# Ledger of designs, part 44: VHH binders against q96fz2

Target 1, 269 residues: q96fz2
Amino acid sequence: CGRTSCHLPRDVLTRACAYQDRRGQQRLPEWRDPDKYCPSYNKSPQSNSPVLLSRLHFEKDADSSERIIAPMRWGLVPSWFKESDPSKLQFNTTNCRSDTVMEKRSFKVPLGKGRRCVVLADGFYEWQRCQGTNQRQPYFIYFPQIKTEKSGSIGAADSPENWEKVWDNWRLLTMAGIFDCWEPPEGGDVLYSYTIITVDSCKGLSDIHHRMPAILDGEEAVSKWLDFGEVSTQEALKLIHPTENITFHAVSSVVNNSRNNTPECLAPV

## First folded at step 1 (VHH)

Design s5 (framework vhh_8cml_1)
Fold by ESMFold2-Fast, scan of step 1:
Structure s5 (fold): chain B 269 residues (1-269), chain A 122 residues (1-122)
Amino acid sequence: as target 1 above (269 residues)
Amino acid sequence: EVQLVESGGGLVQPGGSLRLSCAASGFTLDYYAMGWFRQAPGQEREFVALISSSGGSTDYSDSAKGRFTISRDNAKNTVYLQMNSLKPEDTGVYFCATDTYYGSRLYEYDYWGQGTQVTVSS
């Protein structure tokens, strides 16, 4: 997973993340650094994306079931990185393989500190290799959405007004992530950055790409992944597996250039 | 070819109202979120209000909440800012901008208008 869409306005995104804490209290996640949220139909690594994480990461005695939403850099910079420029990290941390997460120091260390997050997106993009050519067919991949009569289908949205009616009730994709905190050696603000855990593709996606993000399907999975105060690393890792509860459609080559940021990026062709 | 043109600025007394308009030409606003920003003399540009492409979602700065209302008319290719209960500190040049990036960061906006002056004084 190397490209996502996360285009919802901040207020719509916040409402889409409504949840219940451990006591059954209805809540919206509280924003940290909301000014850093940059919605886009075409998010690439090194950009900021919104993630959910436990309030306990920021407040020593907080209820670990309460959630913060914060933009974080996509591409994990390990806390032990000693160069002054994160772009000089010599290996790609955009994704973290589930099968080696406990073997790789860059991921094992933050995971041991409970630094689990849920990466939010409208959906993600993958490029299918076409046999015998260098051409690739992009697909937009997302949770199945609830159909409301004449307003709830991305494929039926012929006008801009209909397009936004699709988004009013959109079920956000919730991907399992690991984050870390890096302090620049010369001083400055702490950098929060994340990686998306990847698993083998499910049967439904195997013809598009051999890997998929580890998707947390439903609030029970999301809450257990986030709640590092009550759920151990070992128990949380049981949530990391392929899922079949996913859908997709082909999109135009407009999405190929990460600078293109319009609804055309995810429109069905 | 692509242009945003603001209008509706002027001089008003404290407590007064103004309605700003931003008309787009050379492209349609139908697919774009639209923001209003302002710049007071000697200060940085600051975020005022934002509206989604359909008008279904809006966001406001703390200073604008309860006093300003952003709206749009896609058939007229125009976005509006209704400003009520104006204060001297609302004085500044008001700009509209197309936004493929939601937020208060100036460098993330694609197209900017030339601005319209709002002065709130007696």
Scores: ipSAE 0.000, ipTM 0.106, lowest interface PAE 20.7, mean pLDDT 83

Design s6 (framework vhh_8cml_1)
Fold by ESMFold2-Fast, scan of step 1:
Structure s6 (fold): chain B 269 residues (1-269), chain A 123 residues (1-123)
Amino acid sequence: as target 1 above (269 residues)
Amino acid sequence: EVQLVESGGGLVQPGGSLRLSCAASGFTLDYYAMGWFRQAPGQEREFVALISSSGGSTDYSDSAKGRFTISRDNAKNTVYLQMNSLKPEDTGVYFCAAVEYSRGYYTDAYDYWGQGTQVTVSS
């Protein structure tokens, strides 16, 4: 997973993240740096994306089940990185393989500190390779959606005009992430950056790509991943596995250029 | 300046009990998950027990489950490890460690470490 869509206006995104804390109280996540949220149909590494994380990371007396939403840089910069320019990091930290996450210093250290986050997206893009050709077909991959009209499931058969109406009640994709905090050696603001954990593709996606993000399907999984105050690293890692509860449709090659940021990027072809 | 000091180690017979204490200074214990680790001669440090910053959650290694109990008293800025039914294989140097807001098992993930206290279980 190297490209996502996260285009919802801030208020719509916030409402889509409504949740219950451990006492059963309904809440909306509290924003940090909301002005740094940049909605886009075509998010690439090094851009900022919204993530959920426990409020306890910022407030010592907070209930660890309460959530903050914050924009973070895609591409984890380890806390131990000593150079002044994070773009000089030689490692690609866009994704983190689940099978080696405990072996790689860049990931095991923040994971040991409870720096787990949930990366939010409308969905993600993947490019299907075909045998005997250099052509690649992009697909938009997302959670099955609830329809309010008698139109059936959202899919490739739906016209582009129907997509404009689905965003009001869109179920955001919730991907397991690890973040870290980097303090510039020369001073300045702390940089928060994240990586997306990846797993082997489920059977339903195997014809598109061999890897997929670790998707946290449902509020119980999301809550356990975020609650580093009560859920150990070992227990949280049990949530990291392929999931079949996803759908997809083919999209236009317009999405190939990360500079293109229009609804055409995710519209069915 | 953070300091962790372990105490309560000693020599005990198999089947005996010991209570280890870890006193923190220079920071408020409320803000740290606390772990106990041990290291036997010629071995790497291994996880023994952990208690969350709130005290609402605990975790134990398989060898410690049912025999050891971790607890904390934030008013006294102290963490305890009550060790019952001790076995010769429990012998080692016991370290307390603090990690801000985490329940990790990795030794290199902890922010602060004590100097250790020796526990010897001799037949």
Scores: ipSAE 0.000, ipTM 0.208, lowest interface PAE 15.0, mean pLDDT 84

Design s7 (framework vhh_8cml_1)
Fold by ESMFold2-Fast, scan of step 1:
Structure s7 (fold): chain B 269 residues (1-269), chain A 124 residues (1-124)
Amino acid sequence: as target 1 above (269 residues)
Amino acid sequence: EVQLVESGGGLVQPGGSLRLSCAASGFTLDYYAMGWFRQAPGQEREFVALISSSGGSTDYSDSAKGRFTISRDNAKNTVYLQMNSLKPEDTGVYFCAADWGTYYSESPAGYDYWGQGTQVTVSS
């Protein structure tokens, strides 16, 4: 997973993240740095994406089941990185393999500090290798959506009001992430950055790509991944596995250029 | 370069007051819980006080409660320890320490960065 869509306006995104805390109280996540959220149909590594994380990361004795939403840089910069420019990191931290997460210092250390997050997206893109040509077919991959006459569908949206119906009730993709905090040696603001944990693709996606993000399917999985105050690293890692509860459709090559940021990027062809 | 620099220590008579400062350079304190620790001659390093990254929570050792106040000014990238009603038993080298995030510990082992210390002597 190297490209996503996360285009919802801030208020729609916040409502899509409504949740219940440990005591059964209905809540919306509280924002940190909301002005750094940049909606886009075509997000690449090094851009910011919204993530959910436990309030306990910011307040001692906070209920660890309460959630913060914050934009973070995609591409984990380890706290130990000593160069002044994060782009000089000699290995790609856009994704983290589930099978080596406890072996790699870049991921093991923040994981040991409970730095688990849930990466939010409308969905993600993958490029299928086409036999007999060097061209690739892009696909948009997302949770199955509840379809009603009132909610509409992405394929049937032909006006602004119909698009609003699609997105107002959209079930966001929730991917397991690890974040870390890096301080520039020359001074400046602390950089929050994340990586997406990856697993072997499920049977349904195997014809498109051999890897997929670790998707947390449902509120129980999301809450256990985030709740580092009650759920140990060992228990949380049991949530990391392929999922079959996913759907997709082919999209046009417009998405190939990361500078294209329009609804055409995820529209079915 | 990352560093924490303590200042404000000195010699004071019993019942006196001192205000210690801890200035961070090369990083920002906004996301760090901050602790003060001290080490008396011939003793191990012990916890004195801590403050959460937001400043919303503070804790003190039993010996510091009611006499010491920890505070922070993130705009100045500085943490303070106001010490009142000082006793000879408060004599020691005072260290500030930074721990990322909001889960903080009274144990020295949990902290990411440490200052070099400032001497506090309480005697007549």
Scores: ipSAE 0.000, ipTM 0.129, lowest interface PAE 16.8, mean pLDDT 83

Design s8 (framework vhh_8cml_1)
Fold by ESMFold2-Fast, scan of step 1:
Structure s8 (fold): chain B 269 residues (1-269), chain A 123 residues (1-123)
Amino acid sequence: as target 1 above (269 residues)
Amino acid sequence: EVQLVESGGGLVQPGGSLRLSCAASGFTLDYYAMGWFRQAPGQEREFVALISSSGGSTDYSDSAKGRFTISRDNAKNTVYLQMNSLKPEDTGVYFCAASRYDYGLTSEDYDYWGQGTQVTVSS
């Protein structure tokens, strides 16, 4: 998982992340650095993406079940990195294999500090190799969506495009991530960066690609992954496995160029 | 009220041993990693030893490796630091600390701190 879509405006994204804390109270996640959120249909590594993480990471006495939403750089920069430019990191940390996460110091250390996050996206892209050609077929991969018809609301359009209406009730893809905090040696703001944990592909995706992100399917899994105050590293890692609750459709080659940032990137073809 | 109380410090001669204890009250240690830090006169607090919440992992500073052993008894809500082959360089105030993280190596990673117990290694 090297390309995603996360195009929702900030207010729509925030509402899509409504949740209940441990006491059953309905909440919206509180933003950190909202101005750094850049919606896009075509997000690549080194860009910022919104993640959910426990409020307890920022406030000593916070309820660990309460959530913050924050933009973080895709591509984990370990806290011990000594150079002044993070782009000079010699290792690719955009993805972290689930089978070696406890063996790699870059991931083991932040994981041991409870630095678990949920990476948010509309969905992700993968490129299928086709026999008899060097061209690859891109697919947009996302949670199954409930068909919702908007009617009887004040200000409803007479003949709206169906695709524009689906985003109001879109179920965001929730991927298991690990983040770290890096302090530039020469001073400056702390850099928050993340990696997406990957697992073997499920049967439904095996014809498209052999790997997939570790998807947290449902609020119970999301809550347990985020709640580092109550859920140990060992228990949280039990949530990391393939899922069959996923769907996809083929998309245009427009998505191949990461500079293209239009709805055509995820439209069915 | 949340408290960590250290005990077991004192004056010992070089080559001697001490066992420090850290008792927690007002909360349970089951989900906290525990660390020991020390502060020598005129210096900042430095990491000495760490034990994970489960007790399955430990880590030590280079100066403590082979001489000190950290352990915990969650049923007694207590953490221990067994210190052997003590050197004058080990002199300082020893603090225990509780961390919500399983792998805390800096003081910033710790949420609760004791008041410290004095360890002096001298003739």
Scores: ipSAE 0.011, ipTM 0.384, lowest interface PAE 9.1, mean pLDDT 86

Design s9 (framework vhh_8cml_1)
Fold by ESMFold2-Fast, scan of step 1:
Structure s9 (fold): chain B 269 residues (1-269), chain A 123 residues (1-123)
Amino acid sequence: as target 1 above (269 residues)
Amino acid sequence: EVQLVESGGGLVQPGGSLRLSCAASGFTLDYYAMGWFRQAPGQEREFVALISSSGGSTDYSDSAKGRFTISRDNAKNTVYLQMNSLKPEDTGVYFCATGPDYYTSFRDEYDYWGQGTQVTVSS
């Protein structure tokens, strides 16, 4: 997973993240640095994306079940990184393989500190290799939005008007992430950055790509992943596995260029 | 001076039980996760058990699960490890450690360590 869509306006995104804390109280996540959130149909590594994380990361006495939503840079910069420019990092931290997460210092250290987050997106994009052509076919991959026999998700045959209305009740994709905090050696603001944990692709996606993000399907999984005050690293890692509860449709090659940021990027072809 | 002092170790036969205690002095445990770790001769220090600051959550290594119980008494500034059905493979020095104010099983995230107490399981 190297490209996502997260285009919802801030107020719509916030309402889509409504949750219950440990006391059973209904809440909306509280924003940190909301001005850094930039909606886009076509988000690439190094851009900022909204993530959920426990309030306890910012307030030592906070209830660890309460949630903050904050924009973070995609591409984890380890706290120990010594150069002045994060773009000089010589290895790719856009994704973190689940099978080696406890062996890689860049991920093991922040994971040990409970720096777990849930990365939010409308969905993500993958490119299927096509035999006999130099072009790849992009697909938009997301949670099923409507669960009926005749309509599980909006398809290629649906009108543009129906696509516009669905965003009001869109179920956001919730991906397991790890974040870290980096202080520039020359001074400046602390950089919060994240990586998306990846697993082997499920059967439904195997023809499109061999890897997929670790998707946290449902509020129980999301709550356990975020609650680093009550859920150990060992228990949280049991939530990291492939899921079949996803759907997809082919999209236009317009999405290939990360500078294209229009609804055409995720519209069915 | 911050100190953790373990007690309750000793020699026990296979199938026996021991209760380890860890008393903290120089600070309060109220907001810290607490862990027990052990080290056999010539081996790395390994995780055994963990309890959250509130005592509401506990976690155990695979070898300890079902046999060991970790508990805490914040009013007494003390953490306990009840060990039942002890096996020769449980032999080692047992260390108490204070974690950060979050729940973690990584030993390198623990700041204050006791001196250890010897547990020997033998005939």
Scores: ipSAE 0.000, ipTM 0.204, lowest interface PAE 15.9, mean pLDDT 84

Design t1 (framework vhh_8cml_1)
Fold by ESMFold2-Fast, scan of step 1:
Structure t1 (fold): chain B 269 residues (1-269), chain A 124 residues (1-124)
Amino acid sequence: as target 1 above (269 residues)
Amino acid sequence: EVQLVESGGGLVQPGGSLRLSCAASGFTFSRYAMGWFRQAPGQEREFVALITWSGRSTDYSDSAKGRFTISRDNAKNTVYLQMNSLKPEDTGVYFCAAKSGYYYTKSPSEYDYWGQGTQVTVSS
């Protein structure tokens, strides 16, 4: 997974993340650094994306089932990184393979500290190799959506503007992530950064790409992944597997350039 | 060999009901959105109803809303259209169609596979 869309305005995104805590109380996640959230139809590694994580990471005696939403840098910077510039990291931490996560120091150490997060997106993009050409066909991949009276009927999605009408009740894609905290050697704010765990593609996506993000389908899976106070690393890793509950459509080559940030990036072709 | 085989068409009186079935083979049915379209003589194919590949979302033409219900059984590779309160203007050949990779489309030209159609006639 190397490109996502997360374009919802902050208030819409927050409402889309409504949840129940351990006591069954309805809640919205509390923001940290909300001003660092930059909505975009075309998010690439090194940009910030919103993630959910347990409140217990920030407050000693917090209920571990309560959630914070915070922007984090995509591309995990390990806590042990000693140089001043994170962009000079010599290896790629955009994704983390599920089969080797316990073997790689960069991921095993934060995972052992309970540093699990849920990465939020409208959906993600993948590029399919086309037989006999050097061109790749991009696809936008996302959860199946339920039409509502408030958002109106979900009809033919033939323009970017028509898609905007369905966003008020969009079901966000929830991907399993690992984060770490890095302290700059020269001082300054702690940098929070994350990686997305990847698995083998499900049958439904195998013709598009051989890998997919580890998707947490439903609130039970999301709650267990986030709750590092009650759910061990071993138990949480049982949630990491391919899912078939996903849909997609082909999009135009406009999305290829990560500088393009318009609704055309996810509109059907 | 890709096949979509419609059944359940026939002659019915105004106000009657019919249930259409479409049996799919030769492709991964659970990966495809399914639609029903109809065509009257001398006219283009028009959209009637669709269901996403998971079965979680449906949509209908204005003329079908409240009268028709689309459903699917992924274990049986079959999509259904229950038609109630049929009217003479519902007369036409009804086609089952399959669409890969698209969430919602009402455009016939965007569908990948088509059945041969089943005749529905609403007349006294």
Scores: ipSAE 0.000, ipTM 0.108, lowest interface PAE 18.9, mean pLDDT 85
Fold by OpenDDE, second read of step 2:
Structure t1 (fold): chain B 269 residues (1-269), chain A 124 residues (1-124)
Amino acid sequence: as target 1 above (269 residues)
Amino acid sequence: EVQLVESGGGLVQPGGSLRLSCAASGFTFSRYAMGWFRQAPGQEREFVALITWSGRSTDYSDSAKGRFTISRDNAKNTVYLQMNSLKPEDTGVYFCAAKSGYYYTKSPSEYDYWGQGTQVTVSS
């Protein structure tokens, strides 16, 4: 996974992340560094995206079922990294393969500390290789959404009003991530950064791409992944597998340019 | 334990009104679409109404449209069905159902949790 969409306004995003804690109390996640949230239809590595994580990471003795939402840098910077520039990392940390998560120090160490997060997105993009050509067809991949009799596809929103309605009730993609905290050697603010765990693609997606993000489908999966106080690493890793509960549609080549940030990126062609 | 408990059913005359309630517990209510279904004697369970997780979007069966209103209170973990202009053909057991995933469907088989139902009888 190298490209995502996360364009919802902050308030809409927050509401979409409503949850109940272990006591059954209805809650909204509290924001950390809300000003770092930059909505975009076209998110690339090294950009900031919102993730969910347990409150226990920030507050001693907090209820670990409580959630915080925070923009973090895509591309995990390990806490032990000693260079002053994160871009000098010699290995790719955009993704973490599920099969080698426990073999890589950069991912194993933060995971062992319970640094699990849920990466939020409208969906993610993948490119299908066209046989015989150097051309790739991009697809937008996301959770199935509201089935309205009239609007079989995101594209059926013929009006701006209908478009807004679609996004008001949008089910966000919830991807399993690992985050770490890095203190720059020269001082400054602690950098929070994340990697997305990847798995082999489900059957439905296999024709498009052979790998997919580990998607946490449902409240239970999300809660268990986040709640490092109650759920062990071993138990949490059981949640990491392909899911068939995904849909997709072809999009235009507009998304190919990471600088493009318009609704056309995810619109059906 | 997941529970859906319906209430508000009863006997009413044609043209009358009832308000059904369904109290939910044991799951994250705010992340579920909620629906009402009904089953008349000797008939299959049929879709009546649904409401999205946010409460901003609703849908109705053709029979319910214009007469019934579905609403929800996420703070109370409750979904409601206001039924007006009731007809004898509206008689049946009304079930509350919950569907995970932020999307809704009219298909009963896709709902995850069901209540025990409440009897609604419309008779002169």
Scores: ipSAE 0.000, ipTM 0.242, lowest interface PAE 13.5, mean pLDDT 89

Design t10 (framework vhh_8cml_1)
Fold by OpenDDE, second read of step 2:
Structure t10 (fold): chain B 269 residues (1-269), chain A 124 residues (1-124)
Amino acid sequence: as target 1 above (269 residues)
Amino acid sequence: EVQLVESGGGLVQPGGSLRLSCAASGFTFSRYAMGWFRQAPGQEREFVALITWSGRSTDYSDSAKGRFTISRDNAKNTVYLQMNSLKPEDTGVYFCAADYTKGSYFSASQYNYWGQGTQVTVSS
């Protein structure tokens, strides 16, 4: 996964992340660094994207089922990194393969510390290689959306009003991530960054691409992944597998340019 | 550059009070849990108090509990330690420390940033 969409306004995004804690109390995640949230139809590595993580990461004795939402840098910067510039990392940390997560120190160490997060997105993009051509067809991949009487399909958004209605009730894609905290050697602000765990593609997606993000489907899976206080690493890793509960449609080549940030990126062609 | 500067230490009689301050700079203060530690002569540095980044939760050593109060002002990038009912055994250098919260693990050894310390002497 090298491109996502996360364009919802902050308030809409927050509401979409409503949850129940272990006590059954309805809650909204609290924001950390809300000003770093930059909505975009076209998110690339090194950009900030919102993730969910347990409150316990920030507060002693906090209910580990409570969630915080925070923009983090896409591309995990390991805490042990000694260079002053994260861009000097010599290896790609945009994704973490599920089969080697425990073999790579950069991912194993933060995972062992319970630094699990849920990466939020409208969906992700993947490019299909066309046989015999150098052309790649991009697809937008996301959770199936429930058609309510009031909510049209992405394709039916013929009016601004309908478009808003669709996104007000959008089910966000929830991807399993690992985050780490990096302190610059010269001092300064701690950098929070994440990697997306990837798995082999499900059968439905296999014709498009052979790998996919590890998608956490449902509140239980999300809760278990986040709750590092109650759920062990071993148990959490059981949640990492391909899912068939996805849909996708072809989109235009507009998304190919990472500078393009318009609704056309995810619109069906 | 990350800086933690302690102040407010001094000489006080048993039963007296002191208020320590620690001014932080060079990092986003509101992201960090803040702690106070102390080191008596010939002793290891020991935990005194902790406050989480939000200020919602505090923790104290058994010795400090009921006598000391940790607080913070994120707008001023400052953490405080109100020390009441001071005892001779409270004598030592008091250090301010900063760390990002690591879940349920609040170990003194895990704090990333330290001040130079301020001397507190409790003597008759």
Scores: ipSAE 0.000, ipTM 0.232, lowest interface PAE 12.5, mean pLDDT 89
Fold by ESMFold2-Fast, scan of step 1:
Structure t10 (fold): chain B 269 residues (1-269), chain A 124 residues (1-124)
Amino acid sequence: as target 1 above (269 residues)
Amino acid sequence: EVQLVESGGGLVQPGGSLRLSCAASGFTFSRYAMGWFRQAPGQEREFVALITWSGRSTDYSDSAKGRFTISRDNAKNTVYLQMNSLKPEDTGVYFCAADYTKGSYFSASQYNYWGQGTQVTVSS
């Protein structure tokens, strides 16, 4: 996974992340650096995306089941990186393979520190190789959505009012991530950056692409992945596997250019 | 100052049992994950067992699974390692370690505080 959509306005995104803490109290995640969040239909590596992480990463006495939402750079910069410019990192850290995560120092070290996060998106894009051509067919891949009279369907969204109905109760895609914190050697703000863990594609996606992000399907999986204070690394890694609870549709080639940031990027064709 | 004091080591025959204790002071014990590591002469420190700050989750090395049980008593600031079915390969100095980040059990270098160790010898 190398392209996502995360276009919801900050307030809508926050409400979509409503959750219950360990004590059963209903909560909204608290924002860190909200000004760094930029909604887009077409997010690429090196851009910032919203992630959920445990409040305990920031506050010594916090309940580890309480959640922060923060924009982080897509493309993990290890804490030990010694150069001044993170774009000069020689290794591609956009994705992290589940089968080698404990072998790669860039991922093993932050994972050992409990630096697990949940990467939020409307969905992600993949490009299917088309037979007999260099052209690829893009697909938008997302959780199945609950059908209601108010929510409508994505295929019926041909006016602004109908599009608003699609997003009213949209279930955000929740992907397992690992993050790290890097301090620039020359000073400046600490950089928070993440990678998305990838697994083999499920049967339903195998005709589109051979890999998929590790999707955390449901609040139990999300809570356990985030709760580094109560859930060990070994137990959390049991949550990392392919899922069949996913749907998709073909989209226009407009999405191919990461500079295009319009609803047409995810509209069915 | 911070102290971790191990006890309960000794000489035991193969198939025997030992219970190690680690008494902690000088930090807020209930906010730290606790781990046990061991080191044989000429070898690196290796991970044995981990328990999270609340005691709700545990992890074990492959060699310890099914034989060892880690537990903690936050009221007493103590972590324990119950070792059953001991083998000669379990011989080594056993160290108690504390980790604020709560998930750093695969690398000894990531733990904040360490005890002095207690010797465990499994021999006839």
Scores: ipSAE 0.000, ipTM 0.225, lowest interface PAE 13.6, mean pLDDT 85

